VHH binders against Grifin (GRIFIN). Designs and how they scored, part 4

Target 1, 144 residues: Grifin (GRIFIN), of Homo sapiens (Human) (a4d1z8)
Amino acid sequence: MAVQSKAFCAGGLAPGWKLLVQGHADSGEDRFETNFLLETGDIAFHIKPRFSSATVVGNAFQYGRWGPEQVSSIFPLAPGEPFEIEVSWDAEHFHVYAPEHKVLQFPCRQRPLGATTRVRVLSDHCLAQVELAKRGLSWGDRGY

## First folded at step 14 (VHH; framework vhh_3k1k_2)

Design m54 (from x3 with S57R)
Fold by ESMFold2-Fast, scan of step 14:
Structure m54 (fold): chain B 144 residues (1-144), chain A 120 residues (1-120)
Amino acid sequence: as target 1 above (144 residues)
Amino acid sequence: QVQLVESGGALVQPGGSLRLSCAASGFTFSSYDMRWYRQAPGKEREWVAYISDSGSRTSYEDSVKGRFTISRDDARNTVYLQMNSLKPEDTAVYYCATMGWYDTGGFDYWGQGTQVTVSS
């Protein structure tokens, strides 16, 4: 069964903020994924680690359908180990970081980031949690 | 177990009204956004309506705006689609859905559908 963790961004995504996803996967079958949602229910950015292929997937859901998938082979997660993933954004891209890795850069397929007001994480067994924070401590700013 | 069960589909004349219901079970309904989709013969499934988990946000496909209204009753674990001023072009099987896992097609939790036919 999927469990949801939520974060709310009043007024939408703002420059200088970040999302921190923290968790622990016991096995390669454990799953979690993160969605940045617009008020229309479209997903501005979807990110999903795939343990089975050791890849990270980015995509967007617009006007009722998924777009072209973007896949990164930079996979900084391991079963049995705690993980941290950081997502930040600017007008042109979502940026995904993990300690010592820049995992993914995903183009913003819709420009009004102010319309993205919610973040949800789906996870098996509540293995992942989400937090919004000011970006001054972003791992990308530290050379990852 | 997760189930979505649609009901309320019928044959109606143009200009008529119907209210569809979708009964949800097996998950924390109040925590999930809900959507309605439809599929006409020979066409792909298309999105129709959306309602957020709080019920405070709704959106609609352009061709149904002003005619259809989505709502939810979390005490009854049910999402509704009120359809007014029905047109022959609204003839389709209507599905309720919630977003599931990406690798399984994005909408794991689809209902079986309910047939709406608009015809004289």
Scores: ipSAE 0.320, ipTM 0.630, lowest interface PAE 2.5, mean pLDDT 81

Design m55 (from x3 with S57H)
Fold by ESMFold2-Fast, scan of step 14:
Structure m55 (fold): chain B 144 residues (1-144), chain A 120 residues (1-120)
Amino acid sequence: as target 1 above (144 residues)
Amino acid sequence: QVQLVESGGALVQPGGSLRLSCAASGFTFSSYDMRWYRQAPGKEREWVAYISDSGSHTSYEDSVKGRFTISRDDARNTVYLQMNSLKPEDTAVYYCATMGWYDTGGFDYWGQGTQVTVSS
């Protein structure tokens, strides 16, 4: 079964905070996915890299089904190298950054943002850690 | 080996009740949320009910709210669906599932299903 890491956002996603996902993808076959969840089990934001196509996929799960995919060709990961992904949010979008890259901007399909209270990361043989952190000088603040 | 096994499906009269069970094995059941889906002949599979890994949160598709109740027993690695006030429209094969990898439709594991028929 997949290795699972979790984080909780008491009171829901708040302005000025971010999620850091750090890990190591040992090969191009390794998988990891991040889900931002509501208490209903809906997923406000799903993000995953696909090494086979060198793309990053965003989606949302509402009312028991996935919606249309948003696909980014900006692929900042490399097999065998450690990675860092930062997700921040505002009322209109989730913003995904990696060092030197603005990867994805995903419209919020679930509102209000405060209803999103949980984060889960699934990893296939890679150790992916998640932490909620108060934003300082983030990659987005640097004009990425 | 990982397995989900549904049971409890039967033929019932409209207005009747059934309790479905889903027995899980081969993974850390208490760490995963569980869902029930159903599929009627000629229709796509639709979501029915959700329960969180803590059991503190549940949600339902609108057409079953107030009639169906999802629950879990982590000591027995089992999720349940209590179905009351059954209607002919509830006739379907019922599946339990746990959310997993996106590329598999978002589910690591589906059970084989259990048939519920509501008919006079």
Scores: ipSAE 0.358, ipTM 0.654, lowest interface PAE 2.3, mean pLDDT 81

Design m57 (from x3 with S59Y)
Fold by ESMFold2-Fast, scan of step 14:
Structure m57 (fold): chain B 144 residues (1-144), chain A 120 residues (1-120)
Amino acid sequence: as target 1 above (144 residues)
Amino acid sequence: QVQLVESGGALVQPGGSLRLSCAASGFTFSSYDMRWYRQAPGKEREWVAYISDSGSSTYYEDSVKGRFTISRDDARNTVYLQMNSLKPEDTAVYYCATMGWYDTGGFDYWGQGTQVTVSS
């Protein structure tokens, strides 16, 4: 069964913050998944790489079921290589980035974002860690 | 591998109480959210209760709020459902579940279930 890494967002997902997922997959057989969870345990946003098809999958779980799957062919991972995936959000979408790639844009099917209070990463072993980070301030900015 | 074993189901009079248990093995129990579901004859399986991995958050289906309490004992790898003020409409097979991998449907790790019947 999966090893879990967790982050908690008191008050829910805040504007101007991001999630960093860092790690490495030892092989194309290794699995890891990231879930953004509502307090109810529903999943506002699920994202995972699928090595067998070289795709990244996004979905959401609400009212007892998974919705329509969104699939991206932009695949920023290679077995044995370190990876870094960044997820940011606004009122309308989750945005997934990797170095030099915008991987996926997923609509916010559940709102408000303030109801999304936890992030979890599942992995076959301790492949990935997660960190909530404030996005860097631009020169002259006074907020996020 | 992952195994969930429910117990505690019985025939009970309306207004009675039962405590259901779900014994978990094959995973790091304290790291996982746990849920209870139920299924009455001829109906879809419905969510009943949720407890976070830390135990700090619990949530319930509206029809059971105030009557049912979910709790967990991580030292025993067990999740409980305390059911009070039972009604005939609570009659169902009760299942516990934990999160699985996405390709397995997410919550595909289910127990065998335990039958609760509320009648005279």
Scores: ipSAE 0.217, ipTM 0.531, lowest interface PAE 2.7, mean pLDDT 78

Design m58 (from x3 with S59N)
Fold by ESMFold2-Fast, scan of step 14:
Structure m58 (fold): chain B 144 residues (1-144), chain A 120 residues (1-120)
Amino acid sequence: as target 1 above (144 residues)
Amino acid sequence: QVQLVESGGALVQPGGSLRLSCAASGFTFSSYDMRWYRQAPGKEREWVAYISDSGSSTNYEDSVKGRFTISRDDARNTVYLQMNSLKPEDTAVYYCATMGWYDTGGFDYWGQGTQVTVSS
């Protein structure tokens, strides 16, 4: 079974906030994924790297089924190197960033965002840190 | 190794009730969300019910809301599906499922299923 790190977003995902995930993958075979879940058990946003293909995959899980994968070839991760991933959101999209890269923009298939209250980060190995933080700039908020 | 074993399936008349059980082993049961699915002849497997790892949140497919209740007993590593007011349309093999990972491979762990038949 995966090692699981949990976070709770009381009142659901709010504009102007972000999730920071920092960790280390020892090899290209290590698994790592970040999941944003509704209390219904649906997954509003699932994101994972695939080291074998050097891609980042996004998807959503609704009513017990996965939808079509969205695949990005922007792959800023490397085995043996520390990584940092930032996920932010607005009413239309989840945005995934790594240092110096915009990795993925995933349409919100689950609405409203306020129903997404749980975060689960799964990995084969320990993560250094998973945290929710307020962004200094949120172009997804009203007023930008 | 991880195992899920369903039981409780039977032949019942319309309006009857059944309680299905799913006995889990090989993982820290209390840390994982649990789900029930069903598959009727000629149809794809469909989701039926959900319960969170804490047991505080449940959800159901629309056609079973108000009739089915999912619950869990973490001391016994068991998840239950109480089915009331059964209809012929509920006839299916019922499966217990959990995800070791939430990846696009779907559920890592399924049980063998238990047959529920609703007919006169």
Scores: ipSAE 0.362, ipTM 0.619, lowest interface PAE 2.1, mean pLDDT 81

Design m59 (from x3 with S59T)
Fold by ESMFold2-Fast, scan of step 14:
Structure m59 (fold): chain B 144 residues (1-144), chain A 120 residues (1-120)
Amino acid sequence: as target 1 above (144 residues)
Amino acid sequence: QVQLVESGGALVQPGGSLRLSCAASGFTFSSYDMRWYRQAPGKEREWVAYISDSGSSTTYEDSVKGRFTISRDDARNTVYLQMNSLKPEDTAVYYCATMGWYDTGGFDYWGQGTQVTVSS
């Protein structure tokens, strides 16, 4: 079965945080997908690379159904190479980045983001890991 | 291999009760959220109930709230749907599912279903 990695956001997604997904796909057939889940089980944001078309797909799942896909042709991944994908968010959008690339911007179809409390990553084997981190913090910005 | 096997479907009268079971095998059941769906003849499959992997969160489609209760027993790898105050509109084949790969419709793991008929 697909290997599942999890992260939890107590109190829901907060502005100024990010999710880092790191891994290594050995072939164009290796799969990984990231889901940001509400307590209802709906998916506020789904993102996956699709190596066969060299695209990144974004979508949302509500009331047992997927909505219309948003597809990006900006594909910064290659089979056999390690990858790093960063997802951040604000009240209006999820933002997807890879090193030196802005991959896609997905509108928040389900609000508020405070209801999105879990992140799950599926992969064909243990090829992807996830980490939640606060972004934008620096010692100078904290007013020392 | 992954398997989900639903059971417990029957013919019941309006106002009756029924408990459905879904026996899971081939995966780490306790690590996955579980859902119940149903499909009436000629209609789309609709979501009914959800339970998180920890069991701490449950949600329901509005038409079944207060009548249906989802639960799970991780020691037995089983998810349940307790259905009370059944109505003719609840007549459907009931399926259990867990979220799978997007390319397979978002669910790699659907059971074969169990028929519930509510009529006099």
Scores: ipSAE 0.361, ipTM 0.657, lowest interface PAE 2.3, mean pLDDT 80

Design m60 (from x3 with Y50W)
Fold by ESMFold2-Fast, scan of step 14:
Structure m60 (fold): chain B 144 residues (1-144), chain A 120 residues (1-120)
Amino acid sequence: as target 1 above (144 residues)
Amino acid sequence: QVQLVESGGALVQPGGSLRLSCAASGFTFSSYDMRWYRQAPGKEREWVAWISDSGSSTSYEDSVKGRFTISRDDARNTVYLQMNSLKPEDTAVYYCATMGWYDTGGFDYWGQGTQVTVSS
């Protein structure tokens, strides 16, 4: 059966925070996907790897339907190896990173980010888990 | 095996009420968001209502707001749709659904659904 890992973002997605998705895929048939959910049940951002095509897919679910897929060929996962994916956000985009890769920038099709209060990861066999973490000080966080 | 069994559909007069039920098994029901969809003859399937896993949040398609209420009973593994002030335009087969995999259309529908007919 598919297993869910959950995170709750009180007050919505906050500036300076990120979502960390960590896991281990034992085979190329193992699946996981991450959904950032609005209070309406719409999905502000969906992201999943497709091992079969070695691609990462982004999409959004609005008003009962999926929009056009955004597909990245930057595929930072391998069967049998642990993975770490970070998702961060600003007013314009969701940003997806792996340790040595900038995987995807997905435009925020739904605003405001403050209405996005839940994160769900659906995975085979508890493959992936999620954690909200405060981002370290970065070049983007510092003004002059 | 995930199984959803819808019931409660009937023929009703315009202005009437019905309560639909969806009995769930094969998964940890209390951990999943639930949705109702409907499909009228010759039309595309449309989303109707949503309820969060905790039951504290709900949302509805605009044409049913104020008339339909979604609720859940986790002790009975059941989701409900209370339909009031029914209109002929509500005539459809109603399906309940839970979170599915993206490549299966995002949400899976199980069972044959339940037929609601609103007619004089």
Scores: ipSAE 0.233, ipTM 0.548, lowest interface PAE 3.0, mean pLDDT 79

